# Designs tried in a protein design chat: VHH binders against Transcription initiation factor IIB (tfb). Part 3

Target 1, 335 residues: Transcription initiation factor IIB (tfb), of Methanocaldococcus jannaschii (q58192)
Amino acid sequence: SVDYNEPIIIKENGEIKVVKIGELIDKIIENSENIRREGILEIAKCKGIEVIAFNSNYKFKFMPVSEVSRHPVSEMFEIVVEGNKKVRVTRSHSVFTIRDNEVVPIRVDELKVGDILVLAKELPNIEEDIEIDKKFSKILGYIIAEGYYDDKKIVLSYDYNEKEFINETIDYFKSLNSDITIYSKDLNIQIEVKNKKIINLLKKLRVKNKRIPSIIFKSPYEIKKSFIDGIFNGKDAKVFVSKELAEDVIFLLLQIKENATINKKSINDIEVYEVRRITNIYTNRKLEKLINSDFIFLKIKEINKVEPTSGYAYDLTVPNAENFVAGFGGFVLHN

## First folded at step 12 (VHH; from E01 with R100Y Y101R)

Design F04
Fold by ESMFold2 at other seeds, look of step 14:
Structure F04 (fold): chain B 335 residues (1-335), chain A 121 residues (1-121)
Amino acid sequence: as target 1 above (335 residues)
Amino acid sequence: QVQLVESGGGMVQPGGSLRLSCAASGFTFSDYGMSWVRRAPGKGPEWVSAISWSGGKTYYADSVKGRFTISRDNAKNTLYLQMNSLKPEDTALYYCARSYRSYGWYGMDVWGQGTQVTVSS
């Protein structure tokens, strides 16, 4: 079973989003008409939710969840692998490893530092025909990462030397007949934009939550790429104050076949997350049968006993797969 | 060398007011945008308010707009946050932060230690 705060990418009512597994399951159980109990397990039927699981071809797909469950626990184990990807799970839960050139489950209490785990190398790139262009998607990424907006205006700031992106921003909003005001001081350029249609769109996308909108997770590759380029403003790394946004970004990077390392920093008890894209931190442990799989194989760096976030551990039933993807960095967990 | 020191926190009943101060030293205060950020118990940091280098532009999170007022005195190297109509959900450790950008809501590169605000009956 899995800790409350672990991220999981889901498809629910046609929307793709990253949620905390504990928040999702608690909501389902508390709103369920019928709860089945098996000892200390609380189990509820689940309809309309899909998670990512691998199939017999070692490819990840969205697959239906039939049931969710939770049970009380007093301890969890945090597994940290290469690239500082991490997940918190119970001692008896199984993850996946390689044994004799086959992907097999292994219990957490059998793991040691240096063991190899199976993680996601890439995730399904579900592409729908959508009415969002590359220019807007890039600016949307920048607004989510660094922007301000309210009922009347959008405000973006740039370093003086980011001339290409500044011009792209001005040209885009100019093409929409926006009211644009430009301020400068020393090395900073500030662009204020008044455009009611765009502000209303940002509200519909819930951009104030500073999360990746579902429409981006469902976008064509080039739209996803442009959005990511906006988040990172053309740089290799970005520091996030929001763990949830960093988690969203990691899952989106996997959809465009990129990966990242994570570097947590603490400043006066405030934790920030540096995500560095296009890093070759993954092992070159390719096996013949797995050469075209969606898997990457990473060594365990740490195994730490930790306290559960909510006093419960959580799990999902995925019929015909018996696995699902969760955790910061895309761990594959047995169910 | 570069330092931010917050003060003015305390305990107050719902509906009350507090005024936070942040003393800056070791840098040219008037060159930088500034922010207040808070961390409620068990929560991650939440940006509260920002002010431009000159004080000419101010920005607020929706949760505090109309109740909080950010200001600065560049002659005294001091940032302020006037907090009115306080609610229990405003209970948090409040941090002063310097931004390397003139607008202040992003790019925080120097942080204070924080001052505790507790709103309870």
Scores: ipSAE 0.406, ipTM 0.779, lowest interface PAE 3.3, mean pLDDT 87
Fold by ESMFold2, look of step 14:
Structure F04 (fold): chain B 335 residues (1-335), chain A 121 residues (1-121)
Amino acid sequence: as target 1 above (335 residues)
Amino acid sequence: QVQLVESGGGMVQPGGSLRLSCAASGFTFSDYGMSWVRRAPGKGPEWVSAISWSGGKTYYADSVKGRFTISRDNAKNTLYLQMNSLKPEDTALYYCARSYRSYGWYGMDVWGQGTQVTVSS
């Protein structure tokens, strides 16, 4: 079972989003008319939700969830692997490892530092025809990461040396006949844009949540790539104050066959996350059968006992596959 | 050494007011945008308000707009947050943060240790 705050990418009513597994499952259980109880375990039927699971060819697909469950717990274990990817799971929960050229489950209480775990190398890249173009998607990524807007205006700030992106921003909004004002102070440039149609679109996409909109998770590769480039503003790394946005970015990177390392920094109870893009993945543990798989094999760096977030642990059932992807970095979990 | 020190937190009843201060030292305060960020129990950091280097531009999260006023006094190297009409959901640890961009709402590279605000009966 998995901790409340662990991220999981889902498809629900045609929308793709990353949610906290505990919020998802608590909502389903609380709205269910028929809760099955097996001891302290609460179980509810689930319809209309898909998660990512691997098939017999070791490829990830969206697959339907049949049931969700929760139960009280007093402890969790945080598993940290190479690249500082992490997940919090119960002692008895199974993850996946490699044995004799096969991907097999292994219990968390049987793990030790240095063991190899199976994680996602890439995720399904769903591409729908959409009207969002590359220029808007890049600016949208920048707005989500670093921008401000209200009912009147959009405000973006740049260093003077970001000339190419400054010009792209100005040109884009000029092409829309926007009211543009530019302010400067030393090496800083602020661009203020008045365009009611774009502000209304940002509200429709719920950009104030600072989360990746579903339309981006469903977009063509080039749109996803441009959006990511906007988030990172041409840099290799980005520091996120929002863990949820950092988690979204990791899942989106996997859709475009990129990966990242994570560097957590904590100051006075504030945690920030530096995400550094890696366009090539080094894995010296690949086996011939698994070379074409969607898996990456990473060594465990740490196993830490931690407190549960909500006092509950969460799980879900994916019929026939009996696995799902969750956690910060894309862990494969047995169900 | 670059330092931010918040003060002015405390306990207040719903509908009350508090004024937070943030004393800055070790850098040229007037070159930087500044922010207030809060962290409620069990939640991640939430950006609250930002102010440009000169104080001429201010920005607010929707949840506080109309109730909170950010200001700065560059002569005294001090950032302020006037919080009016306080609600229980405003209960949080409030941090002062410096932005490496002069306009303040992101790019926070220096953080204070925070001051607690508790809104309860």
Scores: ipSAE 0.347, ipTM 0.750, lowest interface PAE 4.1, mean pLDDT 87

## First folded at step 14 (VHH)

Design K03
Fold by ESMFold2 at other seeds, look of step 14:
Structure K03 (fold): chain B 335 residues (1-335), chain A 123 residues (1-123)
Amino acid sequence: as target 1 above (335 residues)
Amino acid sequence: QVQLVESGGGMVQPGGSLRLSCAASGFTFSDYGMSWVRRAPGKGPEWVSAISWSGGKTYYADSVKGRFTISRDNAKNTLYLQMNSLKPEDTALYYCAKSGRSWGYGWYGMDVWGQGTQVTVSS
């Protein structure tokens, strides 16, 4: 079973989003008319939700969830692997490792530092037509990462040395017949944009939540890539104050076949997350039978006993797969 | 060398008011935008308000708009947050943050944070 706060990417009613597994499952159980109880385990049937799981070809797909469950727990184990990807799981929960050239489940209580775990190298590439183009997707990423908007205006700030992006931003909003005001002080530029149509679009996309909109998770590769470039402002690393946005970004990077390392920092007891993009597999471990798989194989750096977030541990059932992807960095978990 | 020190927090009844101050040192205060950020127990940081280098531009989160007023006194190197009509949901540790830019809105470029001052709104 998995801790309350662990992120999981789901598909629900045609929308793709990253949620906390405990929040999702608590809501399903609390709204269910028929709870089955097996000892301390509470179980509810689940309809209309898909999670990412691997199939017999070692490829990840969205697959339906048939049941969700929770049970009280007094301890969890935090597993940290290369790149500082991490997940909190129960002692008896199984993850996946490599044994005799095969991907097999292994219990958390049998793991040791140095063991190899199976994680997601990439996630399903889902592409639907969307109403935003490549230029706006880059600006949208910047707005989500650093922008402000209200009912009247959008506000973006830049360093003067970002002149190409500044010009791209101005030109784009000019092409939309926007009211643009530019402020300059020393080496800093601020752009204010008034455009009711664009502000209404930002509201429809729920940009105030500072999360990646579902339309981006479902967009063509070039739109995803451009959005990511906006988030990172053309750089290889970005510091996020929002853990949830950092988790969203990790899952989106996997959709475009990129990966990242994570560095947690504390600023006056506020946790921030540095996400650094990488384009190469940061381990060189490969198996011939699995070279075409969606898997990456990462060494365990730490196993730490921790307390559960909610007092419960959570799980879900994927009937034809018996696995799902969750955790900060895309862990493959056996159910 | 750069330092931000918040003060003015405390306990207050719902509907009450508090004025937070942030004393700045170690940099040219009047060149940079400033922000207030808060963190409620068990929750992540929430941006509250920002103000430009001159004080000419102010920005607010929807949750505080109309109730809070950010201001600055560049002669005294001090940032303020006047908090009116306080609600229990405003209970949090409030941080002063310096932007690396003159127009300081956004999570990007907050270089230096203070230690925070606790605001508790009873009930």
Scores: ipSAE 0.535, ipTM 0.829, lowest interface PAE 2.5, mean pLDDT 88
Fold by ESMFold2, look of step 16:
Structure K03 (fold): chain B 335 residues (1-335), chain A 123 residues (1-123)
Amino acid sequence: as target 1 above (335 residues)
Amino acid sequence: QVQLVESGGGMVQPGGSLRLSCAASGFTFSDYGMSWVRRAPGKGPEWVSAISWSGGKTYYADSVKGRFTISRDNAKNTLYLQMNSLKPEDTALYYCAKSGRSWGYGWYGMDVWGQGTQVTVSS
């Protein structure tokens, strides 16, 4: 079972989003008409939700969830692997390891530092036809990462030496007949854009939440990549103050077959997350049987006993798969 | 050594007012944008407001727009946040933050933070 705050990418009513597993399951249980109890487990039927699970070919797919459950707990274990990916799980929960070139479950309480865990190397890339082009998607990523807007204008700031992106931004909004005002101070440029149609689109996409919109998770590869390039502003690393946005970005990177390392820093007791893109994917530790799988195999760096977030641990049932992907970095969890 | 020191926090009733100050040192204050960020109990940080290097541009989160006013005095190297019509949900530790740019808006881009000053709004 898994801690309340662990991120999980889901498909619900055609929308793809990253949610906290505890928030999702609590809502389903509390709104269910018939809760089944097996000992301390509260179990509810689940309809209309898919999660990512691997199949018999070791490929990840969205698969339907049939049931969700929760139970009281007093302890959790935080497992940290290479790249500082992490997940909080119960001692009796099983994750996956490699034994004799086979992927097998192993209980958390049997894990040791140095053991190999199975994580996601890539995630399913569902591509729907959308009416968002690469130019807008890049600007949208930049707005989410660093921009401001209100009911009258969009405001973007640049260093002067970012000339190409500045020109791309200006040219794009000029092509839409926008009113553009440019301010400068020393080596900084501020661009203000008045365009009511674009501002209404940003409101519809709920850009003020500073989360990746569902339409991006469902977009073609080139749109996803352009959006990510906007978030990172041409850099290979970005510092996020929002853990939720960092988690969104990690899952989106996996959809475009990229990976990242995470560096958590504390600044005056505020945690920030440096996410560093890896354009060259992690070299799969060469395992003959699994070379063509969607898995990456990472060593455990730390196992720490921690307190549960909500007093409950959470799980879900994926028929015929007996696994799902969750956690910061895409852990494969047995169910 | 860049330093930001917040003051002016305290306990206040709903509907009340407080004025926060942030004393800056160790850099040319008038070259950089500044922000206020807050952290409510059990929550992550929330950007509140920002002001440009000159004070000529100000930006606010929707949750505080119309109630809070950011300002700066470049001669005194001091940033201010006037908070009016305070609500219980404004209860938080309020941080002063320096931007790495002359424009201090946006959720991301703050490079130096103060230690914070506590604001508590309770009946």
Scores: ipSAE 0.520, ipTM 0.829, lowest interface PAE 2.5, mean pLDDT 88

## First folded at step 16 (VHH; from K03 with W53Y K98R)

Design L05
Fold by ESMFold2 at other seeds, look of step 21:
Structure L05 (fold): chain B 335 residues (1-335), chain A 123 residues (1-123)
Amino acid sequence: as target 1 above (335 residues)
Amino acid sequence: QVQLVESGGGMVQPGGSLRLSCAASGFTFSDYGMSWVRRAPGKGPEWVSAISYSGGKTYYADSVKGRFTISRDNAKNTLYLQMNSLKPEDTALYYCARSGRSWGYGWYGMDVWGQGTQVTVSS
């Protein structure tokens, strides 16, 4: 079972989003008319939700969830692997390792520093036609990462050295007959855009939440890539104050066959997350099934005993697959 | 040595007012945008407000718009947050932060932070 705050990417009613597993499961259980109890375990049937799980070919797919569960706990273990990816799980929960070229479950209480764990190298890239072009998707990423808007205007700031992106932004909004005002101070450029149609689109996409909209998770590769380029503003790394946005970005990177390392920093007890993109992923494995898999194999750096966030641990059932992807960085968890 | 020092926090009843101050030193204050960020003990950081280097542009989170007013006095190297109509939900540790950009609204681009001042709204 896993901790309340662990991120999980789900598909629900045609929408793809990253949620906290505890928030999801608590809502399902509390709204269910038919709670089954097995000892301390509370179980509810689940309909209309898919999670990511691997199949017999070692490929990740969205797969239906049949049941969700929670139980009280007094301790959790935080497992940190290479790249500072992490997940909080119970001592008896199983994760996956590799033995004799086979991916097999292993209990958390049997793990030691230096052991190899299985994580996601890439995630399913569901591609649907959407009404957002590449130019807007890049600007949308920048708005979510650093922008401001209200009922009257959109506001974006740039360094003077970002001339290409500045010109792209101006040209795009000019093509839409927008009212554009440009301010300069030293090496900083601010662009204010008045366009009611675009502001209404940002509201429809709930951009104020500062989360990746579902339509981006369902978009063609080129749209996802442009959106990510907007988030990172052409750089290899970005610092996020929002953990939830950093988690969204990690899952989106996996959909475009990229990965990341995470550097958690504390600034006066404010935790921030530096996410650094990795575009070249290698596996040191000989078997073609493993070379072609959706897995990356990472060493454990730390195993730390921690307190549960909610007093509960959470789990879900994926029939026949008996696994799901969750955690900061895309851990594979056994169910 | 770049420093930001907050003050003016305290206890207040719902509906009350407080004025926070942030004293800046070690850099040219008037070249930088500034922000207020808050954090409740059980929650992550929440951006509250930002102000441009000159004070000519201000930005607010929807949760505080109409109740809070950000301002600055560049001659005194001081940032302010006037908080009116306070609610229990405003209870948090309030930080001032320097933006890496002169305009101050860059939601995630803050490079220097103060130590915070506690605001508690309760009966």
Scores: ipSAE 0.477, ipTM 0.799, lowest interface PAE 3.1, mean pLDDT 88
Fold by ESMFold2, look of step 17:
Structure L05 (fold): chain B 335 residues (1-335), chain A 123 residues (1-123)
Amino acid sequence: as target 1 above (335 residues)
Amino acid sequence: QVQLVESGGGMVQPGGSLRLSCAASGFTFSDYGMSWVRRAPGKGPEWVSAISYSGGKTYYADSVKGRFTISRDNAKNTLYLQMNSLKPEDTALYYCARSGRSWGYGWYGMDVWGQGTQVTVSS
C-alpha cells in the first residue's frame, strides 16, 4: 500500500490530473454507499477512474480502476532511486525489478540499496482536439510557474536577459489588443496585462491552483513541449517551491519522452525542488528486448523508515494489469 | 552576512490582529522585492503577499486579500505585514523572503529566507 501524499496521474470525467492517492481514495470511500471490510481493510468499488498501468507488451496505458482500499498503518518506507525519485510504501508492498530480462514483482522488505527498480521512462501521450496554440501554452506555463493574476490583470516578471521571451509575451498580448504596461528597474522587468478574455480563461483553467491544467495533459506533443519550455523559461532546470507542481511537471515530461532528476533543498523548514531535465540513457548494459519498453531501470540509493502521513496506507485494483504508476518520478507499483 | 529576521508573531483569537516585522541586513534592501510566505502544519509553503522594491506595487493571495497589508520602510530596512481579521486557517509559521526580482510577484531567485515567526489563531 502507498502513502497518502503520493502523486498519481488519473483520468476522470475526461480530465487528466495528478492527485494525492490518499485524497482520492478517502473521497471515494466517504462517498460510497457500499463499503466492504476485510479485516482492517476498507474497500470500495470504483467506477469512472483510470490510472496508468503497463500491459503484457511493457507499454503504459490508462486502465480502469475497479476498487480502492485503505488500511491503518504505523510505518512506511521511503525508497529513493537514482535521480532522487522517491515513493513511500508499506514494507509488504511489491514494486518491480528485472530478473532474467523479465519485469517481476519484489516486496519492499526484500529490497536493498543498489537493487534495480522499474520506473516509467515515458507515459501515454493523449492527444485530443484542443484549441490552445503554442504561444499561449508557453505563456501559460510561465504564468503558472512565476505569474500572478487577479480579476483585473496578469502580472509577469522577468530578468533583462530574457528579452526574447519578453518580446514574445508582449507580441502575443498585443495581438489580442491588450492593455500592456511595462515597468523596468536595473535588471528587472515587470509586465502588467489587462485582458478580460485571457483572465477568464485562466480562471476556467484554475491557474490559481498553480497546477498543470488537464487541457495540457491532453494536448498534442508540441503544445506540451511549449508549455514545458514556458515553465523552464528555456533552461534545463527549474526550482519549484510547490512540490505538487514539481510532481505535475515530472509526469508531463514523461508524456513528451523526457525525464528529470530532483534535487531537494531545505532552507529552514521550507523545502524546494530543483527539477533538471535529462536525456534517458542511464545504462550501457544490453537489455535488447526491454530497450523498446516504456521502462527505465534505476538503482536504489536509500531505503528509509518514515511515518505515514495520514495513519492509513492506500491501494488500487487495476484488473488484468495488477500494477499502476505513482510516486514522485513515476514508480511502478504492484497491486 | 545577508540576513532576514522576523518578529511579531504570537497567539490571537479569531478576529484579532497582529503586525509582523522583518529586519533586513547585509544587502541593499531597497533594490529587492520582498515576500511573505507561510507554512501551516503538514502543508507546503503558501505565498501570502509580495511588495516591489519601492513599495509602489503590492500583491496578495486571494485568501488574505482585504485582511492583510504588506508594506516596507526602506529607510529602516524593514518589511511589514499587518494582519487583520485573523482566522484559524491563518495559523502558520510566517517567513520573510527576498525576491531575485525588484518589481514583484514570483518565486524567482528567492535564496534568502528568515527563520520564521509563529502565528497561532485559536479560540
Scores: ipSAE 0.494, ipTM 0.806, lowest interface PAE 2.7, mean pLDDT 87
Fold by ESMFold2 at other seeds, look of step 17:
Structure L05 (fold): chain B 335 residues (1-335), chain A 123 residues (1-123)
Amino acid sequence: as target 1 above (335 residues)
Amino acid sequence: QVQLVESGGGMVQPGGSLRLSCAASGFTFSDYGMSWVRRAPGKGPEWVSAISYSGGKTYYADSVKGRFTISRDNAKNTLYLQMNSLKPEDTALYYCARSGRSWGYGWYGMDVWGQGTQVTVSS
């Protein structure tokens, strides 16, 4: 079972999004008319939700969830692996390791520092025809990361040396017959854009939440890549104040076959997350099935006892697969 | 030493008002946009409001628009947040932050933060 705040990427009613597993499961259970109880365990049937799980070929797919569950807990364990990816799980929960070239479950209470865990190297790249293009997707990423908008205007700021991106922004909105005003102060450029159609699109995509919209998770590779480039402003690393946005970004990076390291920093008691993009895959395996798998194999750096976020731990059932991907960095968890 | 120091927090009843102050030192205050950010219990940081270097442009999160007013006095190197019609959901630790941009909005280059001042709206 996993902690309330652990991120999980789901498909629900054709939309792909990252949610907190506890929030999802609490809502399903509390809205259910038919809760099955086995001691302290609460179980509800679940329809219309898919999670990412691996199949017998060691490939990730979206797979249906049949049941969700929760139970009270008083302790959790935080597992931190190479690259500072982490997940909080119960003592008796199983994660996956590799033994004799086979991916097998192992209980959290049997883990030690230095052990190898199985994590996601890549996630399914679902591609649908979408209504946004490459230019907008880059600007959208920048709006989510750094921008401001209200019901009247979109506001973006740049350093003067970002001339190419400034010109891309101006050209894009000019092509849409937008009212554009440019201000400068010292080495800063501010662009204000009035365009009711685009502001309504941002509202439809719920961009105020500063989360990656579902349409991006379902977009072609080049759109995903352009969006990520906008988030990172063309750099290899970005500091995020929102943990949820950092979690979204890491799942999106896995869809484009990139990965990341995470560096948690504190600025006067505010935690921020530096996410550094990396294309270096941390596998060192010779067996063809493992080389071709969707897995990376990372060493445990820390195992820490922590308090649960809520009074509960959470789990879900993926029939036949008996696993799912969750956690900050894409852990593979046994169910 | 670059420094921001908040004050003015406290306990108020719903519908009440508070005025937060943020004293700046160690840098040319009038060159920078400034922001207020809050962190409610159990939640991550939430951007609240921003003001440009001159005070000529102000920006607000939808949750506070119409109730909060950001202002600055560049002669006194002080940033303010007037909070009216306070609600229980406004309960948070409020930080002032310096922006890497002259216009203050967004998260870019926010490398200087105060220690925060607690605002509690209850009972």
Scores: ipSAE 0.548, ipTM 0.826, lowest interface PAE 2.3, mean pLDDT 88
Fold by ESMFold2 at other seeds, fold request of step 20:
Parts: C-alpha cells; sequence; structure tokens
Structure L05 (fold): chain B 335 residues (1-335), chain A 123 residues (1-123)
C-alpha cells in the first residue's frame, strides 16, 4: 500500500491526468454504495479508471482498475533511488526488482541500500487528433510555467537574451492578428497579447490551475516535446515551486522517452524541485527482453521510516497485471 | 546580503483587514518585480499577487481579486499587501519573494524569499 500524496497517472472519462492516489481512492470509497470491509481494510469496486501497468512483454499500457482499498497505518517507508526518485510505501508492500533476468516482486522490508529496483523508462504515448500546433504548444508550456492571463490579455516575460523564443512568440501571435505590446527595461522584455479567442481557449484548458492539460498528455509526440521545451524555456533543468507540476512534467517526459533527475531544495521551509532532463537513456542488461523493455533499473540510495500523510495507506487492483506505476519518478508497485 | 522581512500579520475576524509589509535590503529594490505567496497549513505554496519594478503593473490570483491590493514604495524599499474582506480561506503564512523579472509576474528566479508572516482569519 502507498502513501496518500503519491502521484499516479490515470485515464478517467477520456482525460489523462496525474492525481494523488489517496485523494482518488478516498473519493471512490466515500461515493461508493457497496463498501466491503475486511478487518481494517476498506474496499470498493472501481469502474471507468485506468492506470499504467506492465504486461508480460515488459511494456507499459493503460489497464483498468477493478478495486481500490485503504487501511489505517502508523508508519511508511520512503525509498529513494538514483536520480532522487522516491516513493512512500508500507513495509509489507512489494515493489519490483530483477533476479535471474526476470522482473519479480520483493517486499519493502526485505530491501537494502544498494539493491536494484525497477522503474519506468518510458510510458505509453497516447496520441489523438489535436487542434493545437507545435508553436502554440511551446507557448502554452511557457504560459503554464511562467505566464499570466486575465479576461483582457496574456502576459509573458523574458530575459533579453531569449531572442529566438521572443521572436517565435511575437510571430505566432502576429499570425493570429493579435494586438501585441512590447515593454523593455534593462535586460527584461514583457510581451502583452490581446486575443479573445486564445484567452477563451486558455480558460477551456484550465491553464490557471498550472497543471499539464489532458489534451497535452493525449497529444502527438512532437506536440508533447514542444510543450516540454516551453516549460523548460530551452534549458536542461527547471526549478518548480509546485510539486504537482513537477510530477506532471516527469510523467510527460516519460511519454516522450526522456527521463529526469530530481533535486529537492528548501528555501525558508518552502520546498522546491529541480528537475533535470535526461535524453540519452541506456540499460546495462544483456537479455534482449530487458534491453527492449520499458524499464530502467536503479539502485536504492536511502530507505527512511516516515509518518503517513493521512493515517491511511492506499492500493488498487489491476486484474491480469497485478502492478501499477506511481510515485515521484515512476516506480513500479505490486498489487 | 539580500534579505526580505515580512511583518503585519496577525489574527483577525472574517471581514476584517490587514496590511502586510516586506522590508527589502541588500539589493536595488526598484530593479525587481516582487510577489506575495502564501502557504496554508498542509498545502503547497500558492501565488497571490505580483507587482512590477515601478509599481505600474499589478497582477492578482482570482481568489483575491478585488479584495487585496499590492503596492510598493521604492523610496523605502518596502512591498505591501493590503488585505480587505478577509475570509477563513485566507489563513496562511504569507511570504514576499523577489522575481527574476522586472515585471514581477511568474515563478522565474524567485530565489529570495522572506521568513513569512502568519495571517489567521478566525472568529
Amino acid sequence: as target 1 above (335 residues)
Amino acid sequence: QVQLVESGGGMVQPGGSLRLSCAASGFTFSDYGMSWVRRAPGKGPEWVSAISYSGGKTYYADSVKGRFTISRDNAKNTLYLQMNSLKPEDTALYYCARSGRSWGYGWYGMDVWGQGTQVTVSS
């Protein structure tokens, strides 16, 4: 079972989004007419939700969830692997390791620092017909990361040295007959754009939530990549104040066959997350099935006892797969 | 050394008002945009408001529009947040932060934060 705050990417009602597993499961249980109780375990049937799980070919797919559950706990364990990817799980929960060239479950209480865990190298790239192009997708990523809009205007700020992106932004909005005003002071540029049609689109995409819209998770590779390039403003690393946005970004990176390292920092007790992109991914495994798998194999750096976030631990059942992907960085968890 | 120090927090009844101040030192205050950010217990940071280097442009989260007013006095190196019509949902630790941009909006380069001042809205 896993902690309340652990991120999980789901498909629900045609939308793809990253949610907290505890929030999802609490809502399902609280709205269920038929809760089954087995001792301290609360169980509810689940319909219409898919999660990511691997199949016998070691490939990840969206797969249906049949049941969700929660139970009270007094302790959790935080597992930290290479790249500072992490997940909080119960001592009796199983994660995956590799033994005799097979991916097999192993209990958390049997883990030691230095052991190898299985994580996601890439995730399914679901692609639908999308009405937005690469240029808008890049600008949308920048708006979500750094931008502002209201009923009248979109506002984007740049360093003077970001000339190429500034020109791309201006050219794009000029092509839409937008009213563009440019302000400069010292080495800073601000672009104000008035375009009612685009503002209404931002509202429909709920851009003010500062989360990756479902349409991006469902877009073609090139659209996803342009969006990510906008988030990172052409850099290899980005500092996020929003943990939720950082989690969204990591799952999206996995969809485009990239990966990331994470560096958590504290500024006056505010936690921020530096995410650094990794685009050259290797495996040092000789078996062809493992080389071609969707897995990356990472060493455990730390195992720490921690307090549960909500007093509960959470789990879900994926029939025929008996696993799912969750956690900051894409851990594979047994169910 | 660069510092931001918030003050003016306290306990207030719903519907009441508070004015927060942020004293800046160790940098040329008038060159930078500034923001207010808040953190409710058990939640992550939420951006509240931003103001440009000159004070000429201001930006607000939807949750505070019409109730909060950000301002600055560049002669006194001080940022302000006037909070009116306070609601229990406004209860949080309020931080001022320096932007990496002259116009203040956005999370870019917010590497300097104050210690925060507590605002509690309760009967």
Scores: ipSAE 0.483, ipTM 0.794, lowest interface PAE 2.9, mean pLDDT 88

